# VHH binders against NACHT, LRR and PYD domains-containing protein 10 (NLRP10): the designs that were tried, part 28

Target 1, 318 residues: NACHT, LRR and PYD domains-containing protein 10 (NLRP10), of Homo sapiens (Human) (q86w26r167to484)
Amino acid sequence: SLVVLQGSAGTGKTTLARKMVLDWATGTLYPGRFDYVFYVSCKEVVLLLESKLEQLLFWCCGDNQAPVTEILRQPERLLFILDGFDELQRPFEEKLKKRGLSPKESLLHLLIRRHTLPTCSLLITTRPLALRNLEPLLKQARHVHILGFSEEERARYFSSYFTDEKQADRAFDIVQKNDILYKACQVPGICWVVCSWLQGQMERGKVVLETPRNSTDIFMAYVSTFLPPDDDGGCSELSRHRVLRSLCSLAAEGIQHQRFLFEEAELRKHNLDGPRLAAFLSSNDYQLGLAIKKFYSFRHISFQDFFHAMSYLVKEDQ
Below, E stands for the ipSAE of ESMFold2; O stands for the ipSAE of OpenDDE; V2 stands for 0.75 times the mean of E and O plus 0.25 times the DockQ between their complexes.

## First folded at step 13 (VHH; framework vhh_vobarilizumab_d1)

Design k5 (from j2 with H31R; at its last look DockQ between E and O 0.65; V2 from the best seeds 0.76)
Fold by OpenDDE, look of step 13:
Structure k5 (fold): chain B 318 residues (1-318), chain A 121 residues (1-121)
Amino acid sequence: as target 1 above (318 residues)
Amino acid sequence: EVQLVESGGGLVQPGGSLRLSCAASGFTFDRYAMAWYRQAPGKGRELVAGITSEGYTSYADSVKGRFTISRDNAKNTLYLQMNSLRPEDTAVYYCAAQREGFYTWNYPRYWGQGTLVTVSS
């Protein structure tokens, strides 16, 4: 079977995918149907050392000498969850001159096209725009739309985000009184941004006087709240502006080259200090063969999209 | 070095309660999904409770309503509150950690050494 989960950025596709794997593991989802469920972050496929299915499985099994050959003998009992098809990255290797699919991309394409393991089951998550690229690979697929939070789920999220009940209530009240914010919080990723913003404001003792009027305003409010102060005692505004510009540049370059993971060296090229930008960038350690390497990514893909969009505005001011 | 250290196991009477803890170190705890496995004598290892890095939980039917998995990211600690314990819950309980990139719960990335829980009258 082939199922495609589609939804906008931040709607919770990844969250759902990970939950599914866990539910399967507890026996509550697909009982007796699959012997193995593999979660594959498409964003991380570029980090594979070899463009082989066996290597992919080996990696999914944490290099624990899993019986990969035996696993492959019963492909009908395998489920692959390919999370974030839209986040497939181009090889870090600069100028692959040839406009063709990377070997790693090809690996997934062959799997999706049912050339490799024709009898296995696939669940693929993607954003609607990227669906255009996925559709040609699909023969028969069921499409499911991910809508985000229900009203109940929104309320629950606020309660879970804020450890202090009073803060949770205050934050939720603010959001409920603003139709734009409330609607925006249907998107889990945006809901997190809003909660984080409100928390930041509360911690700083600031009264939320002006409410965002659109999604851009929400992100701007967040960015304004969490941009780092000027360390050099200079003009704080200039420093903040510089950091913003640099984040925009990083995001734009990433989008242009279809990259979502960044090395520390790359951050330095953009004059960014990763650890100081935890509000915007997340860091993770990735296994590359026998080595562990740190990569940075935007905390949400929506941030990268936002900063990319902002890059056009920042350029105009130069 | 990655370490998962379970504690809280012991002997308890049927109907009793225990709270297991798993102290994690050597990795970015808040980026990992965590789970409790158990292995009863003569049986295979089974995942009884799991929690994603985002805090979503899942339970085996056998423990649903009785066990609660939780995590404290500030303390790098995973918990399993076990209530209404039954003799069939007797097992070695293992803490497991899984990076949410390339993974399967068939083979978690990291394991603890386990803690024995014995439910007996």
Scores: ipSAE 0.869, ipTM 0.975, lowest interface PAE 0.4, mean pLDDT 91
Fold by ESMFold2, look of step 13:
Structure k5 (fold): chain B 318 residues (1-318), chain A 121 residues (1-121)
Amino acid sequence: as target 1 above (318 residues)
Amino acid sequence: EVQLVESGGGLVQPGGSLRLSCAASGFTFDRYAMAWYRQAPGKGRELVAGITSEGYTSYADSVKGRFTISRDNAKNTLYLQMNSLRPEDTAVYYCAAQREGFYTWNYPRYWGQGTLVTVSS
């Protein structure tokens, strides 16, 4: 069977996908139905050196000697979760004009079209904007829409986010007193930003006297809290503006080229020090052939979108 | 290099409590899903509890309601609070980590060396 989970950015598609893999592993979900459940980030598919099913399995199993024969013996007992179909990295113009596919797109397309492993189960998550690219590949699919957090789920999220119960209670109280902020926390991605901001304020001993009134204010509060001081000896205000402009420039170039992973050289081109900007950029090391290569991404998908949108405002001021 | 170091194991009486810790280094902790496995004598490793990078938890039926998994991303540490312990909880407990991006829980990427928990009178 094939299921498409769809929803806007930040609605919890990735969170649900990862929860499902873990729930399968504990025996809570689909007991007895699958021998293997594979989680595949579509954002990271571009990093595969080969466009072969074996390479995908090796990456999922963590070695070049994955038991491929055993895994493929009963394909009907396999589930592949393809997370973030909308995050495949390719030129928009090439996609619309080409008749054929890149080797990496071919592997995913063959799986989705049921040409490779036609009896396996698939779960695909995507934002709605990518459905027109996905729909032609589907034969028979069930569509599920992902909604945000209930009131109970928001409360649980705050309790889980903060290790200290007193911190959790304080943070949730602040959010509940602002109806607009509380409603915004229905979106799990925004809820994370808010919790991170409040945690940062508490760690710095700051008192939250005024709460953000919209999504832009929420992201700006986070940015203001976590922008590091410049170690160049210049004025911190001007240095912070330089870093902000650099983050906007990186995000804008990424969106223009449909790129979500960045090499260290790209950060350096924008005068960004990845390790010092951990609040905005995260990194991961990948074995690529004989080399290990570090890639950066915005810590949350919403940050790339936010900085891209902000890049137009920054340009107008200049 | 990646390291997972468990601590907090020991001897405890039935009905007692114990808290395990796993200190992690060599990877971006907050982007990794983490889990506790256990291995009783003569048996295979069993997934006991897991926690995603986003903080969502899942438990094996055998420990649900008695064990609590948690993480402190600022300290790169995974915890397992074990309450109402029973003799069948006696096992070596292992910390495991799963990279973001491509994985299956059939083959966790990283393992600790284990810490022994013995529940007896």
Scores: ipSAE 0.719, ipTM 0.909, lowest interface PAE 0.8, mean pLDDT 80
ESMFold2 (binder alone), look of step 13: mean pLDDT 86; pTM 0.879

Design k6 (from j2 with T52V Y110H; at its last look DockQ between E and O 0.68; V2 from the best seeds 0.76)
Fold by OpenDDE, look of step 13:
Formats: structure tokens, sequence, C-alpha cells
Structure k6 (fold): chain B 318 residues (1-318), chain A 121 residues (1-121)
């Protein structure tokens, strides 16, 4: 079977995918149907050492001497969850080469096209705009739309986000009184941004006076709250502006080259200090063979999109 | 070095409660899904409870309503509150960590050494 989960950025596709894998593992989802459920972040496929299915499985199994050969003998009992098809990246080594599909991308394409393991089950998540790239690969697929949070789920999220009940209630009250914020919080990713923003304001003792009028304003409010202060005793505004510009530049370059993972050296190239930008960037350690390498990514793809969009505005001011 | 250290196991009477803890170190805890496995004598290891990085939880039917998995990211600690314990819950309980990139719960990336829970009258 082939199922495509589609939804806008931040609607919770990734969370759902991860939950599905877990539910399977607990025996609550697809009992007896699959021997293995593999989660594959498409964003990370570029990190594979080899463009082989066996390597992919080996990686999914944490290099724990999994019986990959045996696993492949019963493909009908395998489920692959390919999360974030739209986030497939070009190889780092091929940045400059306008080449066709990378071998790693081709690996997934062959899987999706049912050339590889034709009897396995696939679940693929993607954003609507990227569906046009996925459709040619699909023969028969069921499409499911991910809509985000219900009203109950929004409320629950606030309660879960804030450890202090009073803060949770205050934050939720603010959001409920603002139609734009409340509607925006239907998108889990944005809901997180809003909660984080409000928490930041509360921690700083600031009263939320200005309410965002749109999603861009929400992100701007967040960015304004969490941009690092000027360490050099100079003009704090100029320093903050520089960091913003640099984030925009990083985002734009990433989008331009279809890159969503960044090495520390790349951050330095943009004059960014990764550890100081935890509000905007996440870091994770990846095992590449015998080596461990740290990569950075925007905390949400929506941040990268936002900063990319902002890059056009920042350029105009130069 | 990645380390998972379980604690809180012991002997308890049927109907009793225990709280297991798993202290994690050596990795970015908040980016990992976490789970509790158990292995009873003569049986295979089974996942009893799990929690994704986003906070969603899942439970095996056998423990649903009795066990609660939770995590404190600030403390890099995973918990399993076990209530209404039964003799069939007797097992070594293992903490497991899974990076949410390439993975399967068939083979979690990291394991603890386990803590023994014995439910007996």
Amino acid sequence: as target 1 above (318 residues)
Amino acid sequence: EVQLVESGGGLVQPGGSLRLSCAASGFTFDHYAMAWYRQAPGKGRELVAGIVSEGYTSYADSVKGRFTISRDNAKNTLYLQMNSLRPEDTAVYYCAAQREGFYTWNYPRHWGQGTLVTVSS
C-alpha cells in the first residue's frame, strides 16, 4: 500500500509519522501486519554513506548487526515511512553541480516507484507544493490531508507546553482573545512559535500589547524576542540586525540549493554562532561512519521559509 | 559517550506502585524519542511505553491505564510511573533512546542496562 500524507509546513506531519512508528511498536497500530516499520527522514538521506537500500536499513537499525538480508526477504511485511519528501537535499559534495537526481535521491525514487521492493508498504509525507514532484512517481496512492490542531488539541498543547498552569492559562487567554493568533495556532508549528513567544515575553516581564496581524508578524515577534543581545557594548540594534541578516542569508542559501542541514563551518561563513542561536537553530549529532558530525537546521522548516522570505526585504535595505 | 541509567526497580506487592527513572547523558535528549522496554523471564523484549520528542505517548495494551511514561527534558530524565502492578509485570525494564532520523523501534539506537521489577505477594 502507498499512502501520502500532505499538509502545510508545521501541520504535524512529522509528529504523526513518528507517532505511527511508536504505535506500531507498542502493538496498537497494524498489529501483526508488519515485522518492521522504518522511519526515514528525507532531510537526512543525504547523510547516507552509500546509496544502497541495505545501507538505509542498516542505518535505521542503528548499525546493530541487524539481519538486513533476512529483512529484505519479506518485503511485504515492511513499512517505510518517508517523512518530508519535500526536504530531500542535494549532496553536500555536489553543491555546484547542476546534476540530475543524486544517487541517494534515486534510491528513494526507486522505492517510491516500486522498482525496489514492490510489495512493501509506503507512507510518504510532503507539503502540497512538493506534491507535483511526487505525483509522477506514484502509480496508485491514497492521499490524506493533515489539518493540524483541533480546538481541543490547541488547548491541550498550551497546557502541555507551559509547566506552570497559571502561565498556560494566561497564554491561552491571550490567544483566544485574538482571532489571528487563535487561528494560527491550528498549525502546530506556529502554535509552538506563539507559545514560545508568549513564554519569552512573560519571562522578560513584558506585557503583550501588540498583537500580531498575520503569520509574518507572529514570526517577527518571536524573532524580535529571541534575537541575541549585542555583546560588544555597541549598538545593540545593529548587532541584532546583523544576526537577522545572517539568518536570512543562511536560509536563502539553503532554499536556493535545497539544503536544510548545515555544518558548523557553514554557519561561520554566515557569521553565525550556532549555540547562541538555539531559538532559531537546532543542532544534532550524526554518525557518519566512524565519525560523528554536528549539523544545524532551522528549528522548523517554517523558520527557514520565513527567513528566506525576509531575505528579500533585508537586501532591499542595502 | 551515550549513557542511559535506569533506577527505581525493586520488589513490590501486587497492586503496588513503582516509579522508574532513566537518566540520560551524552546526547541531545530533547531530540530523541524515548521508550521503556521490558523482558520477562523466558520471554522476548517488548516495548511497553514510548514517548516521541514532541511529547506524544503510546502504550502497550497490557499496561494502558496503569503505566505513565513522561520525560523531563531539563533533567534529561525519562520516567515510568507504574501503578496497579501485577505479577505479569515482573521483568527487567530497559530504557531506550531513539534518534528520530533513521530508525526503527525494532532496534533502538541506545539501551540502558535495565532495572529489575518484581511483583510478588
Scores: ipSAE 0.840, ipTM 0.972, lowest interface PAE 0.4, mean pLDDT 90
Fold by ESMFold2, look of step 13:
Structure k6 (fold): chain B 318 residues (1-318), chain A 121 residues (1-121)
Amino acid sequence: as target 1 above (318 residues)
Amino acid sequence: EVQLVESGGGLVQPGGSLRLSCAASGFTFDHYAMAWYRQAPGKGRELVAGIVSEGYTSYADSVKGRFTISRDNAKNTLYLQMNSLRPEDTAVYYCAAQREGFYTWNYPRHWGQGTLVTVSS
């Protein structure tokens, strides 16, 4: 079977996908239905040099732990969770054009069209903006919408985010006293940003006197908390502005070309030191042929969108 | 290089408690999902508890209500609080980690060396 989970950026699609894989692994979800459940990030599929099923399985499993023949013995007992279809489109097409491959020959397109492993189960998450591109690939699909956090789910999220119950209570109290901030936490991605910001404030011994009034203020509070101090200049605020401008330019270039993964060289082009920016950028090593390459992405897709939007404001200030 | 080092195993009476720790290094800890597996003598490894990077936890039925998984991202440490221990909990316990992007819990990407827990009278 094939299920499409759709929802706006930050509505918890990735969190739900990862919850499902873990709940399956513990026996809580779909007991007895699947032999293997694979999580696949669509933004990272561009790194599959040969677009082969075996390479995908190898990447999901460690070396010497990917028994491809055994995994594929009963395809009807496989579930693939393809997370973030909206993050696939344009970078994937550019890679295929360089290799002379049509986009329709890509592994994910073959899986979705049921030409590869036609009996396996698929779960695809996406933002609605990509449905126009996804629907023509589907044969029979069930569509589900993700609505965001209830009030109970917000409380639970705060309790689970903080390891210290006292910190969780304090953080949630701050948020509940600001009606605008509390309503914004209906969006799970915003909720994560708020929790990270508050934990950062508590970790630094700062007292929260004013709370953000909108999503821009929320992201700016996070940015202000986690921008690293500069070691090179004579003015920390000017150096932080340079880092902020660089993050904005990276995000804007990425959105313009629909790219979500960045090579280390691309970070250097934008004067960004990836290791110092772990609060904003995730990094992973990937084997590309015989080489191992380091790639970066924004920690949440909302950050890329946020820095892109802010890039218009930063340009106006230059 | 990724390294996972378990500690806190030992001999304990039935009904007793132990707290396992897993110190992690060589990766950005808060971006990884983490889990505890165990392997009893003569049996395969089984996942007993997991925690995703966003903090959601899940437990195998055999340990629900008795074990609690938690993580401290500031210390790059994963924990397993084990209460009301039973002889069938005797096993080598392994810490495991999953990179973001591509994974299955059938074959975690990174493993620790394991710590032995023995529950006997």
Scores: ipSAE 0.725, ipTM 0.916, lowest interface PAE 0.6, mean pLDDT 80
ESMFold2 (binder alone), look of step 13: mean pLDDT 85; pTM 0.864

## First folded at step 16 (VHH; framework vhh_vobarilizumab_d1)

Design m1 (from j2 with N106D; at its last look DockQ between E and O 0.32; V2 from the best seeds 0.59)
Fold by ESMFold2, look of step 16:
Structure m1 (fold): chain B 318 residues (1-318), chain A 121 residues (1-121)
Amino acid sequence: as target 1 above (318 residues)
Amino acid sequence: EVQLVESGGGLVQPGGSLRLSCAASGFTFDHYAMAWYRQAPGKGRELVAGITSEGYTSYADSVKGRFTISRDNAKNTLYLQMNSLRPEDTAVYYCAAQREGFYTWDYPRYWGQGTLVTVSS
């Protein structure tokens, strides 16, 4: 069987995947159903030298401990948890100059398309954005959404986000009266965007006259709040039009090349100062062999899609 | 060189308590999931309790409510508090460490040498 577990950033997909492997090992989850359960980080798969099943098993078991013949004797009793399909991407370094890993020939694609170990069980975690790349590979897959915020959890989030109880009540009232906003807030990352927008409006003394009508409106409200048209700071190297154009360019390049992580050099190519754009970009550290590398990403994956769409409008206006 | 050194085993009466410790060195402790396994005489090793690098815990049914796994990342030490001990808990207890990115708990990356726990009158 094949299950796709979907969830937006911040919903705890990786934590759940690791807990599931441990719960299986202790007998709490699926007792007697599987001989082996393997956790596989899709983010790190691009680093596999040979990208083949034997190497994956050696990494999971230790080279001198991998009883490959025994493990593969009953493939139907194997579970692979492929965590973070949305983070599978091309190498960023010298491997791009030489023939890189082929997505169609990668071990993960062969497993997902059931060309390798067609009887094994798969659990794939991913963000919804990657479904366009994942769905063509799937056959009889069950799709499951990881829990977003319940109605109680949304209320608690607003109470926690705003330190002033009256501000929290005002913000939550606005959201509850707009079915689109309320439903969108079941996704924690979007709930953060909405709360940030409302807090920004309150801090600027503005009254919300018209609430967003769709997801595009939600992101436009956020952009308008944190990238205002009147940037009158005379000492700033940033300007609204330059920054917006640069973010759109970065997003478009990323979408075109199926990239979600950007190195500092890529930000410099687009004349972006990552630390100064925390409202739109975040940074994460990744372990690559012995080195720790810093990468930037759009703070919410939907920002990348939004700025990509905006790139057509910005180009027309210039 | 990676080392996992267990301590705290010994002889206890049924219903008694013991606290096992596992001192870890040679790797970045915070990045590893950790576990306790045990091997009773004439049996294979079994996973008793595990704790992820994030601190989430899981237990075999036979020890739930009686054993508590914990970690102190500042001291690079894994613990197992064993309460309400029974004769069937008699075993050599092993500390194990598991890497983050590719793994199965059937084959932890590193093992300790074990500490003996005997529960008898």
Scores: ipSAE 0.677, ipTM 0.899, lowest interface PAE 0.9, mean pLDDT 77
Fold by OpenDDE, look of step 16:
Structure m1 (fold): chain B 318 residues (1-318), chain A 121 residues (1-121)
Amino acid sequence: as target 1 above (318 residues)
Amino acid sequence: EVQLVESGGGLVQPGGSLRLSCAASGFTFDHYAMAWYRQAPGKGRELVAGITSEGYTSYADSVKGRFTISRDNAKNTLYLQMNSLRPEDTAVYYCAAQREGFYTWDYPRYWGQGTLVTVSS
């Protein structure tokens, strides 16, 4: 079977995919149907050493000794979850010129086209804009739209996010009384941003007097709350502005080149301190052959989109 | 250095309750899915409960309705509330961390040393 989960950024596609794997692992989902469920983060595929199915399986298992031969004996009992098809990265190689599919992209394309393992099941997540690129690869697919949180789910999320019940109630009250915030929280990614912002404000003893009027304001409020303070006793505003500009530059460069993972050296090039930017950037260590390499990504693609958009405003001030 | 340190295990009577804790250090806790495994004497290790980095939970059927997994990211701590304990719940319980994006659950990235839970009359 082939299922495509489509939804805008932050609607919970990745969350659902990860939850599915967990439910399968606990025996709750697809009992007895799949022997293996492989979660493939598409943005990470570029890090594969080899463009081979076996290598992909080793990667997914985190073990080079995985019984690949046995796994491949019953492809009908395999589920591949390709998460974030729109986040497939182009190779870091200088030759931007070749509009052709990278070998790693080709590997996934062959899988999606059912040339490789035609009897396996596939679940693919993507944003609507990227669906155009995926459609030509699909012969028969079921499409599912991910809409975000229900009202009940929003309430539940606040209760789960805040460990203190009083804080949870207060935060949720603020959101419920504001139509813009409440609507925005339909999107789980935005809901997280809002909760984080509110928590940050509460921790700082700040009363939320001004409420965001749109999604941009929500992100700005978050960014303003969590940008690092100026350590050097200098003009805190200039330092914050510099960091913001640098984040915008990083985001823009990434989007321009279809890159969503960044090396530590790249952050340094932009004068960014990764560990200090945990509010905006996530990091993971990847085993690349005998080496372990750290890569950074925006905590959510919506951050990268936001900073990319902001990059146009910051450039105008230069 | 990455460390997962379990605590809260012990002897309890059938029907009793225990709360296990796992203190995590040396890695970005909120970027990892966490899980509890258990290994009974003479049996293999089994997944008991898991929680994603975003806080979504899943349970084995054997513990569903009795056990609750939770996490406090501010404290870098994973919890397992175990209620209505049964003799068959006797096992060494292990805390495990799985890196975000690598959800195989068969091979967690990090393991604790385990804490013994004994349910006996």
Scores: ipSAE 0.674, ipTM 0.896, lowest interface PAE 0.7, mean pLDDT 89
ESMFold2 (binder alone), look of step 16: mean pLDDT 86; pTM 0.872

Design m2 (from j2 with H31N; at its last look DockQ between E and O 0.79; V2 from the best seeds 0.76)
Fold by ESMFold2, look of step 16:
Structure m2 (fold): chain B 318 residues (1-318), chain A 121 residues (1-121)
Amino acid sequence: as target 1 above (318 residues)
Amino acid sequence: EVQLVESGGGLVQPGGSLRLSCAASGFTFDNYAMAWYRQAPGKGRELVAGITSEGYTSYADSVKGRFTISRDNAKNTLYLQMNSLRPEDTAVYYCAAQREGFYTWNYPRYWGQGTLVTVSS
């Protein structure tokens, strides 16, 4: 069977997918239905060198000796969770053209079209706009929409985010007093931004006197907390304004070329020091053959979208 | 190099408690899901409890209500509080770590050396 989980950016699709994999593994979800459940980040698929099924399985199992024959004995007992179809990166056309292949012949597309492992189960998460690219690949699929946090779920999130109950109560009280913040926290990704902002304020000894009044203010509050203004002018590469422009440029280039993972060289093209920008960029080391390679991404897709939108405002001549 | 080092195992009476710890190094702890597995003599390893990088926990039926998994990201440490221990809980307990990009819990990427828990009179 094939299920599509859809929802706007930050609605918790990735969180739900990872919960499902763990709940399956403990026997809480789908007991007896599957022998293996694989999680596959579509954002990271570009890192597969050969795009072969066995390479995907080795990546999921973490070694070159994954029991591929055992795994594939009963393909109807396999579930693949393809998380973030909207985050698939465009493959290099030259690699595909040199082998006489088109993008429709990539491994994930062959899985979705039911050409490879036609009897396995698939769960695909995506933002709705990417459905235009996904729907032509689907046969019969069930669609599920993710609604975001209930009021009770928001309270639980704050309790979970702050390990100190006193901090959690203070943060939640601030949010409850601002209807715009409270409604925005229906979106789990925004809830994370708000909690991070408040935690950053508390760690810096700041008192929250004025709360954000709209979604733009929410992201700007986060930015001002983790990238404060630099008033010592000159040619400083750490100045807030120059770093913001660089983040906007990176986000805009990423969207233009459908890229969500960036190498350190790409950060340097935009004059960005990845390790110093951990509040906005996350990184992971990947074992690619004998080499270890570091890739960066915006900490959440909402940040890439936000900085991309902001890039239009930064282009205006002042 | 990735290292997972378990501690806290030992001999305990039925009904007793133990707290296992797993000290992690060589990777960004916050980005990894963590789990405890156990292996009784002559048996395969089985998942006991897991915790995602975001803190969501899940438990095998055999330990629900008795065991609690937790993590301290500031100390790069995973914990398993084991209460109301039974003789059938006797096993070597292993810490496991998994990056949440490409994975299955059938085969976690990193393992600790294990710590022995014996529940007997």
Scores: ipSAE 0.768, ipTM 0.941, lowest interface PAE 0.5, mean pLDDT 81
Fold by OpenDDE, look of step 17:
Structure m2 (fold): chain B 318 residues (1-318), chain A 121 residues (1-121)
Amino acid sequence: as target 1 above (318 residues)
Amino acid sequence: EVQLVESGGGLVQPGGSLRLSCAASGFTFDNYAMAWYRQAPGKGRELVAGITSEGYTSYADSVKGRFTISRDNAKNTLYLQMNSLRPEDTAVYYCAAQREGFYTWNYPRYWGQGTLVTVSS
């Protein structure tokens, strides 16, 4: 079977995908149907050492000497969850940037086209705008739309986000009294941004007087709250602006080159300090053969989109 | 070095409660999904409870309503509150960690050494 989960950025596709794998593991989801469920973050596929299915499986199984050959003998009992198909990355090496499909992309394409493991089940997540790129690969697919949070789920999210009940109630009250914020919180990713913003404001003792009027304003409020201050005694505003421009540049370069993971060296190139930008960037360690390498990514693709958009508004220091 | 160290196991009477802890070190805890496995004598290892990096939980039917998995990212600690324990819950309980990039819960990335829980009258 082939299922495509469609949803805009931040609707919870990744969350759902990871939950599905876990539910399967506990026996709650698809009991007896699959022997293995593999989660594959498509943005990380570029990190594969080899463009082979066996290597992909080996990676999913870690260094546990999984019987990959035996696993492949019963493909009908395998489920692959390809999360974020729209986040497939081009090779890091400029010399390898060809207009054509990379070998690693080809691996997934062959899987989706059912050339490889025709009897396995596939679940693919993607954004609606990127669906056009996926559709030619799909023969028979069920499409499911991810709509985001219900009203009850929004309330629950606030309660779960804030450790202090009073803060949770206060934050939720602010959001409920603002139709724009409330509606925006239907999108889980934006809901997180809003909660984080409100929490940041509360911690700083700031009263929320003006509320965002759109998603861009929400992100701007978040960015304004969490941009690091200038520790070097310089003009704090200039420093903040510099960091913002740098983030925009990083995001824009990433989008331009279809990259979503960034090495430390790339951050340095943009004069960014990864650890200081935890509000905007996440870091993960990846096992690349015998080596462990740290990569950075925007906390959510929506941040990268936002900063990319902002790159057109901010003047580059020529 | 990655370490997962379980604690809190022991002997308890049927109907009793235990709280297991798993102290994690050597990796970015908040980026990992965590889980509790158990292995009863003569049986295979099974996942009984899991929690994603985002805090979403899942339980095996056998423990649903009785066990609660939680995590404290500030303390790099995973918990399993076990209530209404039954003799069939007797097992070695293992803490497991899984990075949520390329993974399967068939083979978690990291394992603890386990802690023995014995439920007996």
Scores: ipSAE 0.858, ipTM 0.971, lowest interface PAE 0.5, mean pLDDT 91
ESMFold2 (binder alone), look of step 16: mean pLDDT 86; pTM 0.873
OpenDDE, look of step 16: ipSAE 0.761; ipTM 0.937
ESMFold2, look of step 17: ipSAE 0.759; ipTM 0.941
ESMFold2 (binder alone), look of step 17: mean pLDDT 85; pTM 0.870
ESMFold2, look of step 19: ipSAE 0.742; ipTM 0.931
ESMFold2 (binder alone), look of step 19: mean pLDDT 85; pTM 0.869
OpenDDE, look of step 19: ipSAE 0.757; ipTM 0.935

